# VH-VL binders against Cytochrome b561, DM13 and DOMON domain-containing protein At5g54830, part 9

Target 1, 109 residues: Cytochrome b561, DM13 and DOMON domain-containing protein At5g54830, of Arabidopsis thaliana (Mouse-ear cress) (q9ffu6r31to139)
Amino acid sequence: SSLIGHESEFKMLQHQLRGVFTVVDDCSFRVSRFDMLSGSEVHWWGAMSSDFDNMTNDGFVISDQKLNQTFKNSSFIVRLLGNVTWDKLGVVSVWDLPTASDFGHVLLS

## First folded at step 5 (VH-VL; framework fv_ciduvectamig_arm2)

Design A28
Fold by ESMFold2-Fast, scan of step 5:
Structure A28 (fold): chain C 109 residues (1-109), chain A 122 residues (1-122), chain B 110 residues (1-110)
Amino acid sequence: as target 1 above (109 residues)
Amino acid sequence: QVQLQQSGPRLVRPSQTLSLTCAISGDSVSSNSAAWSWIRQSPSRGLEWLGRTYYRSKWYNDYAVSVKSRITVNPDTSRNQFTLQLNSVTPEDTALYYCARGRYYWGYFDYWGQGTLVTVSS
Amino acid sequence: QSALTQPASVSGSPGQSITISCTGTSSDVGGYNYVSWYQQHPDKAPKVLLYYVSNRPSGVSSRFSGSKSGNTASLTISGLQAEDQADYHCSSYTSSSTLVFGGGTKLTVL
């Protein structure tokens, strides 16, 4: 993928979300210096654009990892679900599913 | 544009079930971008959120602790509406009842029904 | 009693600024950035003014602004106008995945 090596900082919207996002390979990304206050049922979420209607109606879970805790300066690798490819994503969000809330996101454009 | 239209009895006897319906137009009750809430307002308690129903891969419900044992908020996808059932009512349940759509997070209510004043009396 | 504490009333003159407070605990206002403010005119449903503490919906005047410090959220209305006379309600998400409201504040424009 042409996105391998892409690096950006999460845009913070809620829950003190901070961190650096890096595309590692076709099936994974790294998160470093990751901060987040706990939510209700937080997921790694993907969509084509970050507008609310696209995020909720056309967004989807991109990893089995649930973010069900507070994070402080954490670093780890996140593996994409087998049906997820980078060319289908414009945004990666930290998304609280029950509240339909974008805690923050990175743009892949 | 979204509209919420409320219907149901305006007078309920103590110990009976209060039942209200909120009909939705301009959106779907199963919309992943919405949560559907009932909120009431009385002079003694102000605004009280009662509960919500919403679809995220499956249906979820959340209820306020004060009413949890006697409340049900149910969606009806075929009629594009949702209902409030509040069992064993007392005069303290007398209030103006609103249905509302939550967006962004369910605490952001952007559309409200017209309100239904329900009196609980014998 | 309401879960969130607001002053019962506040007053100001046209052109002045006023602030309405909304105080909770670390399990609601202090724990989350999910504070909303609503304006309610007599015989009308509430209308959202602010969400996420300080975000304005499209069409809401920039005279309305919000902030939060610790367990207290604040709504500030600058350049008071006669039509601002209304009841103002705050709400917050809670650690129990529920929503609570404040008691409401009646704003009188003198």
Scores: ipSAE 0.346, ipTM 0.819, lowest interface PAE 3.2, mean pLDDT 91

Design A29
Fold by ESMFold2-Fast, scan of step 5:
Structure A29 (fold): chain C 109 residues (1-109), chain A 122 residues (1-122), chain B 110 residues (1-110)
Amino acid sequence: as target 1 above (109 residues)
Amino acid sequence: QVQLQQSGPRLVRPSQTLSLTCAISGDSVSSNSAAWSWIRQSPSRGLEWLGRTYYRSKWYNDYAVSVKSRITVNPDTSRNQFTLQLNSVTPEDTALYYCARDRGYYWGFDYWGQGTLVTVSS
Amino acid sequence: QSALTQPASVSGSPGQSITISCTGTSSDVGGYNYVSWYQQHPDKAPKVLLYYVSNRPSGVSSRFSGSKSGNTASLTISGLQAEDQADYHCSSYTSSSTLVFGGGTKLTVL
């Protein structure tokens, strides 16, 4: 994927979300300097566009990793679900599913 | 704690613009975890969601397809309020109009304004 | 016209249990647990009674409970009281990220 090595910062919208996003390979990304206050049921969420309608109608869970705690300056690798590929993603969001809330996101061009 | 107070004209002539204001206390119109909706109620159609405005780094609006060409929902951060403007009204727009705080899919509408009965007649 | 189907009216006597249904499709009620119920007394704004199918806001009596099976969500009121006489409305978010309401049900406590 042409995205391998791509690096950008999360745009913070709420819950003190901060961090740096890096595409590692076809199946994973790295998150570093990650801050987040806990939400209701927070997921790694993907969609083609960051607009609310696209995020809610065509968005989907992209990883089984749980975002069920407060994070402070954390770094870790996130593995994509087996059916998820980078060509299906325009945005990666930290998404609180029950409240339909975007805590912050990264645009993938 | 959260209160919504509605104001605006209650009589509107056909073809004119229906304009209502919802003043918010106890929360911010630019809260990142809320949206601000207009809902109307009539005997023929029941409850109808019309549209919402919400802040997520920038302002967004969503509108029901049935009114999309005529409606604007607009925030005012300096007065902590939001407005409904519905253009080219007809007698079918006669309804009780509510503003409400929209907490998304999980919570629904947790606080409502008092309602404003708007009559569209000549 | 309402996107979700509710009975127009239901009645019961004090102390009885009644159930109000809200039927949609797999693209709304059947597809998600994002169903809310609202109680509306005459000349008052609706008040949220249940959210996420079965969750009660603080201050709502445990006599009110919610469930869902397939494309139908249900509100059950146990130990019916005179003050329960009101209109009840269901709502659901849809696969189009829109909000739809049921036609409303008038509950008469006889």
Scores: ipSAE 0.008, ipTM 0.581, lowest interface PAE 10.1, mean pLDDT 87

Design A30
Fold by ESMFold2-Fast, scan of step 5:
Structure A30 (fold): chain C 109 residues (1-109), chain A 122 residues (1-122), chain B 110 residues (1-110)
Amino acid sequence: as target 1 above (109 residues)
Amino acid sequence: QVQLQQSGPRLVRPSQTLSLTCAISGDSVSSNSAAWSWIRQSPSRGLEWLGRTYYRSKWYNDYAVSVKSRITVNPDTSRNQFTLQLNSVTPEDTALYYCARGRYSYWYFDYWGQGTLVTVSS
Amino acid sequence: QSALTQPASVSGSPGQSITISCTGTSSDVGGYNYVSWYQQHPDKAPKVLLYYVSNRPSGVSSRFSGSKSGNTASLTISGLQAEDQADYHCSSYTSSSTLVFGGGTKLTVL
């Protein structure tokens, strides 16, 4: 993927979300210096665009890793679900599913 | 194009229930990309968010602490509208009442109703 | 009085820039980037100018810009015009999952 090595900072919208996003390979990304306050049911969420209608209607879970706690300056690798490829994603969001809330996101171009 | 049309009594007596309706066109009250709020405006308190209702697999309601014990915001999917009921009103509830659509995590309002001035007086 | 603090009034002359502040706490403005700004002309409902601190809806002039530092969000209007004379309101999400507004600022274009 041409995205391997892509790096950007999360745009914070709520829950003190901070961090650096890095595409590691075809099936994983790294998150470093990650801060987040706990939400209701928070997911790694993907969509083609950051438009709210697209995020809510056509967005989907991109990883089975759970964001079920508060994070402070954390670094870890996130694995994509087997059916998810970088060409299906314009946006990676930290998304609270029950409240349809975007805690923050990165744009993949 | 979204339009919000308000209706309801403009004069309410102290201790009675204030009831307003917001009729929606151009969107569905059960749209998963929207939340439906009531906001009031008075000279003494400025703009004050009162509560909201929205559908996401089930109905959710959120209410401001100041009115939580007296307020109900209810959707009506068959008429594509939502209502405000505010119980036990006092003269302090005199205000211009707006319904509004929330977007992007439901916390900013892109369409507003025309406003209804409700006076609480005996 | 109101949850967020705004100056009651500001004034400017055509062509100049003015800034309106909106000050809260770490539990609202300082904690979240869900700050919105609304313009209200007499006898009209508020109209959204900015959301997410600095994002403009389609149709809003680029003369309106937003920023935030610590617990204070700011609306800047550049190239001030007569039609900018209005009330301006800020709002913010809170740690209680509610929404609060500022007291409003009356802008006079002299």
Scores: ipSAE 0.016, ipTM 0.683, lowest interface PAE 7.5, mean pLDDT 88

Design A31
Fold by ESMFold2-Fast, scan of step 5:
Structure A31 (fold): chain C 109 residues (1-109), chain A 122 residues (1-122), chain B 110 residues (1-110)
Amino acid sequence: as target 1 above (109 residues)
Amino acid sequence: QVQLQQSGPRLVRPSQTLSLTCAISGDSVSSNSAAWSWIRQSPSRGLEWLGRTYYRSKWYNDYAVSVKSRITVNPDTSRNQFTLQLNSVTPEDTALYYCARGRPYYWGFDYWGQGTLVTVSS
Amino acid sequence: QSALTQPASVSGSPGQSITISCTGTSSDVGGYNYVSWYQQHPDKAPKVLLYYVSNRPSGVSSRFSGSKSGNTASLTISGLQAEDQADYHCSSYTSSSTLVFGGGTKLTVL
């Protein structure tokens, strides 16, 4: 993917979300200096755009990792689900599914 | 376009169940981009959010702490509507009740029903 | 505590600017940017004016603007007009995933 090496900071909207996002390869990304307060059922979430209608109607889970805890200055690799490719994503969000809440996101395009 | 139409009894006796219906047109009660709330307004308490129902792969409900033990907000996909049931009412539940659509939770309520004044009296 | 604090009333003359405050805690207004403002004319349902602190829905005049500092959100109405006379309500998301409203502010346009 042409996105390999892409790096950006999460836009914080809620829950003290902070961190740096890096595309590592076709199947994974890294987050570093990651802060987040816990939510209800928080997922790595993908969509083509960050507008609410697209996030809720066309968004989808991009990783099996559930963000079920508070994070403080954490760094780790996140693996994409096998059916997820970078060309399907304009946005990667930290998304609380029950509340339909975007804690923060990075734009990929 | 989107319209919310309220119906239900305007007089309820103390200890009974207050039951209101909000009929939706122009959107689906199971829309993934909506949440459906009940909000009441009284001179003593101002605007008070009571609870909501919404569909995201399954149905969810959230309720205000003050009413959580007495309240049910329930969707009806067949009739494209949702209801409020508030049990064990007292005169303090006398208020103007609104249904409203939220998009998203933090975007605020963009459509409101006409309001139903419910009086709780013996 | 969960209710947000607004002044009971505010007044101004046509053409002036007025500001209405909405004060909460670090668990609602101070903790999150999920603040909305509503305008309510007599015998009408509330109408959303602002969401995400400062964003306007389609059709809302640019005379309405919002800001937040610490635990206080503010609605500013510039170029005050007679039709702005109404009640104004703020709301905020809370850390318990609920919603709370302010007490409301009556705006009188002299």
Scores: ipSAE 0.092, ipTM 0.744, lowest interface PAE 5.2, mean pLDDT 88

Design A32
Fold by ESMFold2-Fast, scan of step 5:
Structure A32 (fold): chain C 109 residues (1-109), chain A 120 residues (1-120), chain B 110 residues (1-110)
Amino acid sequence: as target 1 above (109 residues)
Amino acid sequence: QVQLQQSGPRLVRPSQTLSLTCAISGDSVSSNSAAWSWIRQSPSRGLEWLGRTYYRSKWYNDYAVSVKSRITVNPDTSRNQFTLQLNSVTPEDTALYYCARGRYWGFDYWGQGTLVTVSS
Amino acid sequence: QSALTQPASVSGSPGQSITISCTGTSSDVGGYNYVSWYQQHPDKAPKVLLYYVSNRPSGVSSRFSGSKSGNTASLTISGLQAEDQADYHCSSYTSSSTLVFGGGTKLTVL
């Protein structure tokens, strides 16, 4: 993928979300300096754009990793689900599914 | 244009169940971008959010702590509506009850309101 | 009574600016950017004025603005007009995934 090595910071919208996003390979990304306050049922979420209607109607879970706690300055690798590829993603969001809320996201180019 | 139309009894006896229905037009009760809430208003308590139901691959409910043991908010996809059931009512449950659609963490459409009096 | 604290009343004159505060805790207003403001005229349902602290729905005048500092959110109404006379309510998401409202503020335009 041409995205391998892509690096950007999450845009914070809420829940004190911070962090650096890095595409590691075709099936994983790294987050570093990751901060987040706990939400209701938070997922790694993907969509083609960050528009609310696109995020809610066409968005989907991109990893089975649980974001079920408060994070402070954490670093870890996230593995994509087997059916997820970078060419299908315009945005990676920290998404609280019950509340339909974007805590913050990175845009992919 | 979304419209919410409320119906249900306006007088309930203490200890009985308060039951209201909110009929939806212009949107689906199972819309992934909406949540469906009940909110009440009284002079003594102001506005008070009671609970919501919403569909995101499965149905979810959230309820205010103050009513959690007595409340159910249920969707009905076949009739495109949702209901409030509040058990074991007391005179303190006398209020103007609204249903509302939540999007973007605001309530952008509200029903007309139903004044429910709890009295013997 | 209410989870969020608002002044019971505020007043202003036409053309002036007024501000209404909404104070909570780090588990609601201070922790999240999910503050909404509602305007309610007598015998009518509330109408959303602001969401996400400062975002304005289509059709809401730019005279209404919102901000947040620490545990306090504020609604400012500039260029006050007679039709602004109404009750104003704030709401916030909580760490328990619930919503709470303030006690409401009655605005009188003198």
Scores: ipSAE 0.374, ipTM 0.827, lowest interface PAE 3.1, mean pLDDT 90

Design A33
Fold by ESMFold2-Fast, scan of step 5:
Parts: structure tokens; C-alpha cells; sequence
Structure A33 (fold): chain C 109 residues (1-109), chain A 120 residues (1-120), chain B 110 residues (1-110)
């Protein structure tokens, strides 16, 4: 993918979300210096655009990892689900599903 | 564009299993942006959400506490439909049953409704 | 019984505005922005009027608006018309990943 090596910082909207997002390969990304306060049921979430309607109507889970704890300065690799490819994504969000809340996101284009 | 068509028995005896099917056209039962719910309506209890099934990398189900021990909502990807099974029915399960497409916790469209009577 | 509290009935005259309340707890209406409103005419399935507190589906009149404060969501219908006479239902997501409905409100247009 032409996105391999892409690096950006999360735009913080709430829950003290901070971190650096890096595309590692066609099926994974790294987050580093990752901070987040715990939410209700937080997911790695993808959509084509970051507007609320697109995120809620056309958004989807992009990883099996649940973000079900507080994070402080954490670094780890996140593996994409087998049916997810970078060309399907305009945004990667830290999304709290029950509250319909975007804690923060990165834009991929 | 999306349509839901319900089918199934309208009369069920007490203690038996109530089974209804909802056929989907214009969308896929495994759509990542939809959830597929059963909702019933009775004069005594009003509208009650019963449960849903949805696909997000794997299948999930959520069920209302009041029916949780008796209910199953199952997808069928080959026929593009989903079903309700409600076990051990009583006359209190007599209601108008709807299937509905949830696009995150709001419902559009609804099926036509099936009046199910539980009697001996 | 009904998890969310709505008034059993409201009434108004053509051209006026009415508001219907929907009160829950911090584990449903107060905790989440997944509040929906439905209109139901006799012998018909409910039709969505509002979702996510205040969003209107395509084809729903701007006369219908929604808001939320604390544990109470509200549906406001402005410029009342005879065809608005119907039952109105609220719904909310809960902390248990379930959905609950209000008892319904009968609107009479006088």
C-alpha cells in the first residue's frame, strides 16, 4: 500500500486521547505514546470520512482489539481484520460504541 | 430501497417455541453498518425491543433482560434473512411482532408486522 | 414496565407547538446520544422521526426537532397539522447494550 510508513498524530476530541499512528504494512498499524482514559466499549473504528453520519452509518470495527482500559504512554501493534484494507479507510478513530463518541482520529488522505 | 418481509406461524400453543423469519432485500444481513432486531408491541407493555444480531468481523447478539433466557436471534447469510426463536411461550407473549433494520440503535425500515397469538 | 417515562397524552391546536418528554436514567437517556423518536398512525408500523437525539432522516419535516438535557430527551413538533395526530414513542440505548422504549404518548390535534 502507498500508505506504508504514513505517520500522523491523533486529533484529540475527548478522553485525553493522544498518540502517534503509523502504518506498518498492509495489515497492521502501530500506535505509540498512546494515552486514553477508559470509556464504555471502545474500538478501533474505520470509515471513509470523519463526519458523524458517516462514522455511525458506514463505520465499522477494523480490529479485534478492544480498548477496555486506561492507557498511559503505551506502544503496540494493531492488526487489521482480514477483510479490511487501507484503501477502504479515510479515517481511523478511537470510537466508543455505546456513546457514539469519537475520542479522536487520524485522517489517512 | 431496503425492504423487510416477515413470515411465520400466527398461532402458537403455550410452552411451545415461537418462530418468525425476516427476509431482507436491498441490503446484506452481514452488512457491517446494520443490526437486525426484533421488536414487539402489546397493549399492556407497549413497544419492547427483544434482541438483535449483527456482524462486526464476527457475529454478535444482544438480548433484552426480560426475554434473555428464552430468546435466540439468528442470521442466515445464504438466504439473506434472520429469525426469532422465543421458547416456552405464555399468553403474555401475545403481541404484534416486527423485524427492523437498526443503523446503530435506530430502526428503519420496519417489517410489516406479524400478530402472534399464544393460546391453547 | 416501561423503562422510559413519557406523558400518556398531549394535545395542541393547528399551527401551535407541542413538546413530548422522555425521561430515563444516567444508564440510558442520560448516558448516551442514542435517543430515537417514532411516529405511529393506527394500524401502521412505527416510522422513525429522529435519531441520535436530533438527526432527521431524509423525508422527515423540519417541524420535528429533538433535544436532550440530563436524563430527559424532548421531541418538539412545531406548526401542528391534523396529520400529526398519532402515537409517539421514544427509545434509548442502555449501558447493558440493549434498547428500551417509552410508554408512548398520544397526540391529539384539536
Amino acid sequence: as target 1 above (109 residues)
Amino acid sequence: QVQLQQSGPRLVRPSQTLSLTCAISGDSVSSNSAAWSWIRQSPSRGLEWLGRTYYRSKWYNDYAVSVKSRITVNPDTSRNQFTLQLNSVTPEDTALYYCARGRYYWFDPWGQGTLVTVSS
Amino acid sequence: QSALTQPASVSGSPGQSITISCTGTSSDVGGYNYVSWYQQHPDKAPKVLLYYVSNRPSGVSSRFSGSKSGNTASLTISGLQAEDQADYHCSSYTSSSTLVFGGGTKLTVL
Scores: ipSAE 0.008, ipTM 0.617, lowest interface PAE 9.1, mean pLDDT 87

Design A34
Fold by ESMFold2-Fast, scan of step 5:
Structure A34 (fold): chain C 109 residues (1-109), chain A 120 residues (1-120), chain B 110 residues (1-110)
Amino acid sequence: as target 1 above (109 residues)
Amino acid sequence: QVQLQQSGPRLVRPSQTLSLTCAISGDSVSSNSAAWSWIRQSPSRGLEWLGRTYYRSKWYNDYAVSVKSRITVNPDTSRNQFTLQLNSVTPEDTALYYCARGRYYGFDYWGQGTLVTVSS
Amino acid sequence: QSALTQPASVSGSPGQSITISCTGTSSDVGGYNYVSWYQQHPDKAPKVLLYYVSNRPSGVSSRFSGSKSGNTASLTISGLQAEDQADYHCSSYTSSSTLVFGGGTKLTVL
């Protein structure tokens, strides 16, 4: 993917979300210096654009990891679900499913 | 435009089941961007959220601890509505009951309200 | 008792500013930015005034503003007007995916 090595900081919208996002390979990304306050049912979420309608109607879970805990200055690798490829993603969001809320996101282009 | 229309009995006897229906127009009960809640209001307790149902690839329910053992909030996609069932009611369940649509910005549409009295 | 603590009443005169507090714990108001404020006129359903602590829905006057410090969220109404006389309710999500409300505050415009 041409996105391998892409690096950006999360845009914080709420839950004190902070961190650096890095595309590692075709199947994974790294988050580092990751801060987040606990949410209800929080997922790694992908969509083509960050607007609310696209996030809710065309967004989807991109990883099996749930983010239902508080994170403080954490670093880890996140593996994409097998059917997820970088060409399907314009945005990676930290998304709370019950409230349909974007805690923050990175743009991939 | 979204409208929520409530129906159901206004008088319920202690120990019976309180049952209300909220009919939705202008949106779908299975909308991925909404959750459908029941909220009641009484002079002694103010506003009290009771529970919600919502669709995110599958149906979910969340319920307030105070009513969790007695409550069911159930969607009906064929009629585009959702219901409240509250079992084993007591006079303390006397309240004005609202259905409401919740989104990330709060409850933006409410039903007209149903005053339910629990009395013998 | 309500889960979130609000003063029972507050009063002000036209043109003044008033503030209503909403106090919870680190598992609701203090832990999450999911605080909403509602205005309720007699015999009407509540209307959302603020969400995410300080954001206004379309159509809500800029006279309404919100803030949060620790476990306490605050609603401030500036340039108080007669039509602001109403009940005001705060709400917050909790760590367990539930919603809690405050006891409500009656605002009297003198």
Scores: ipSAE 0.332, ipTM 0.803, lowest interface PAE 3.1, mean pLDDT 89

Design A35
Fold by ESMFold2-Fast, scan of step 5:
Order: structure tokens, then sequence, then C-alpha cells
Structure A35 (fold): chain C 109 residues (1-109), chain A 120 residues (1-120), chain B 110 residues (1-110)
């Protein structure tokens, strides 16, 4: 993927979300200096664009890791689900599924 | 173009259940980009959000703490509508009731309002 | 008691600017950028003026602007017009996944 090595900061919308996003390889990304206050059922979420309609109607879970706790200055690798490829993603969001809330996101294109 | 049309009894007796319906046109009650709320307005309490229902792979509900023990907001996909049921009403539940469509956490379309009086 | 504090009334003359405040806590206005403002004329449902603190829906005049500092959000109406006479309500998302409203502010245009 041409995105390998892509690095950007999360745009914070709520829950004190902060961090740096880095594409590591075709099936994983790194999150560093990650801050987040806990939500209801928070997921790594992907869509083609960050508009609310696209996020809710065409968005999908991109990792089986749930973000079910408060994070403070954390760093870790996130592995994409086997059916997820970077060409399917314009945005990666920290998404609270029950409330349909974008805590923050990074744009990939 | 989205429209919300409200119906239901305008007079309810104390201890009974207040029931209102909101019929939706121009959108689907199971739309992944919408949430469907009930909000009431009274001189003593102003605007109060009561609760919402929404579909995101499954149905979810959120309710205000003040009414949580006696409120239900239910979708009906076959009729493209949603309802409010508020149990054990008292005169303090007298208010103008609105249904509304929410996106994220703001309301872009509102029903016409139904004045419900709780009295014997 | 409303969860968010607004002044009961404000007044101004045509052409002036007025500001309405909406004060909450770190668990609502201070913690989230999900503050909305609504305009309500007599016998009408509220109409959204601003969402996400400062975003305007299509068709809302640029005379309406919003900001937030700490636990207080503000609605500013510039170039005040007679038709702006109405009640104004703020709303915020909360840490309990609920929504709360302010007490409302009556704007009189003299």
Amino acid sequence: as target 1 above (109 residues)
Amino acid sequence: QVQLQQSGPRLVRPSQTLSLTCAISGDSVSSNSAAWSWIRQSPSRGLEWLGRTYYRSKWYNDYAVSVKSRITVNPDTSRNQFTLQLNSVTPEDTALYYCARGRYYYFDYWGQGTLVTVSS
Amino acid sequence: QSALTQPASVSGSPGQSITISCTGTSSDVGGYNYVSWYQQHPDKAPKVLLYYVSNRPSGVSSRFSGSKSGNTASLTISGLQAEDQADYHCSSYTSSSTLVFGGGTKLTVL
C-alpha cells in the first residue's frame, strides 16, 4: 500500500481523544500518545469519508479490538480484520457504536 | 424532505400511561444516520430531552435519568414511525411534546407538537 | 431546574450585536463539542441555528455565530433584526450519553 509510513494526528471531537496514527504495513497501524476517556462501546471504525452519513451508512468495524477503557499516553499496534484493506478506507475513526459518535478521526487521503 | 407527524391523546389521567406516535416521511426510522427523540416543553422546566431510539446494526435506546424508570421509546419499522410511552403520569408531566430527528446530537426536524394535559 | 444556565432575557436594538451565554460543567458543555442552539418563535417548534458549537445549517444567516470557552458556550447575533425576536435555547451532550437543555433566553428587539 502507498499508505505505508503515513502518519497523522487524530482530530479531536470529544472524549479528550488525542494521538498519532501511523500505517505500519498492509494489515496494521500503530497508535501512539493515545488519550481517550471511556465511552459506551468504542471501536476502530472505517469509512470512505468523514461525513456523518457516510460514517453511519457505509462505515464498518476495522479491528476486533474494542476500546473499552480510558487510555492515557498509550502506544500499541492495531491489527486490521482479514477482510479490511487500506484501499477501502478514507478515514479511520474512534467510533462509539451505540451513540453513533465520532470521538475523533484521521484522514487517509 | 423530512416530515414528522404526531398523533395521540391530548388528555391523560394521573397514574395512566401517556402514549404518542410520530409518523415519519422522507426518511426511514431504521436509517443508520438518524436517531429519533422525544422532547417536551413546559413553563416550569423548559425544554427537556426524554429519550431516543436508533438503529446501528441493532436497536438502541437512551433515556434521561429523570424519566428512565417509566419511559419507553419504540420504533415500528413496518409503519415507519416511533412511539413514546410514559407510565404513571402525574400533573407534572403536563407539557407540549415534540418528536424530533437527531443527527449526532442536534435536532434538524421537529414534529408539530402535541399538548398533553394530565388531569382528572 | 435546567441543567445549563442561560440568562432569562436579553434585549437590543436593530443593527446591534447581542450575546447569549450557556454555562454547564466539564461533563457536558466543557467536555464535548456537541453544543447546539435553537430559535423558537411563538407557537412554533424550535429550529436549529447552530450545531457543533459553531456550525450553521444551510439557510441560517451568517449573523448567527457560536463559540465556546471552558464550560461556557455563547451565541452571538450580529446586525440584530426585528425577526430575531424569539426564545433561544442551548443544548449539550453529556457524559451519560444524554442530552440537556438550558432554561432558554427571551430576546426582545426594540
Scores: ipSAE 0.008, ipTM 0.650, lowest interface PAE 8.5, mean pLDDT 88

Design A36
Fold by ESMFold2-Fast, scan of step 5:
Structure A36 (fold): chain C 109 residues (1-109), chain A 123 residues (1-123), chain B 110 residues (1-110)
Amino acid sequence: as target 1 above (109 residues)
Amino acid sequence: QVQLQQSGPRLVRPSQTLSLTCAISGDSVSSNSAAWSWIRQSPSRGLEWLGRTYYRSKWYNDYAVSVKSRITVNPDTSRNQFTLQLNSVTPEDTALYYCARGRYSGYWGFDYWGQGTLVTVSS
Amino acid sequence: QSALTQPASVSGSPGQSITISCTGTSSDVGGYNYVSWYQQHPDKAPKVLLYYVSNRPSGVSSRFSGSKSGNTASLTISGLQAEDQADYHCSSYTSSSTLVFGGGTKLTVL
């Protein structure tokens, strides 16, 4: 993917979400300096665009990794689900699924 | 556009089950942009959220701690409705009961409400 | 009694501004932007005035505005009018995936 090496900061919307997002390879990304207050059922979430209707109706879980705790200055690798490719993603969000809430996101263009 | 119509008994005896139905028109009970709640109102407790049901990748139910052991909120996709079942009622459950649509699971609050049903728990 | 604290009553005169507070904890109002405000006239169901702290639904007057600082959300009504006389309720989602309401505030327009 041409996105390999892409790096950006999360846009914080709520839950004190902070962090740096880096595309590592076709199957993974790295998150560093990651801060987040706990939510209800938080997922790594992907969609083609960051508008709310697209995120809610056409968004999908992009990783098995659970975001079910508070994070403070954490760094880790996130592996994409096998059917997820970077060309399916315009945005990666930290998304609380039950409340349909975007805690913050990065744009991939 | 969206309408919520409530039905069910208005008088329930202590220890029995309170059952109410909310019929939905203009939206689907399985809509990804909605969550379906029961809320009651009494002079002593004000507005009190009881529970909700909603569909996102799967069905979810959330319940207030105060009623969790005796409440069920169930969707019925074939009839496009959802129900409240509250077991072992006491006079303290006497209240005006509303069903309501939470837009995007509360991201935009409750934008449509049923007409309300006054339920009296008395013998 | 209620999970979120609101003043029981507030009053104002036509043309004035009033503010109603809604105070919770870091696990509800302070932790999330899921604060909504409702207006309720006698014998009517509540009507949503604001969601996501400060967003107005279509048809709600710009005289209604919302803000949040720490654990306290605020509803401000500017240019107070007689028809604003009503009960006002705040609500917030919690870290436990539940929803709580404030005790309600009766607004009297004198």
Scores: ipSAE 0.034, ipTM 0.702, lowest interface PAE 6.9, mean pLDDT 88

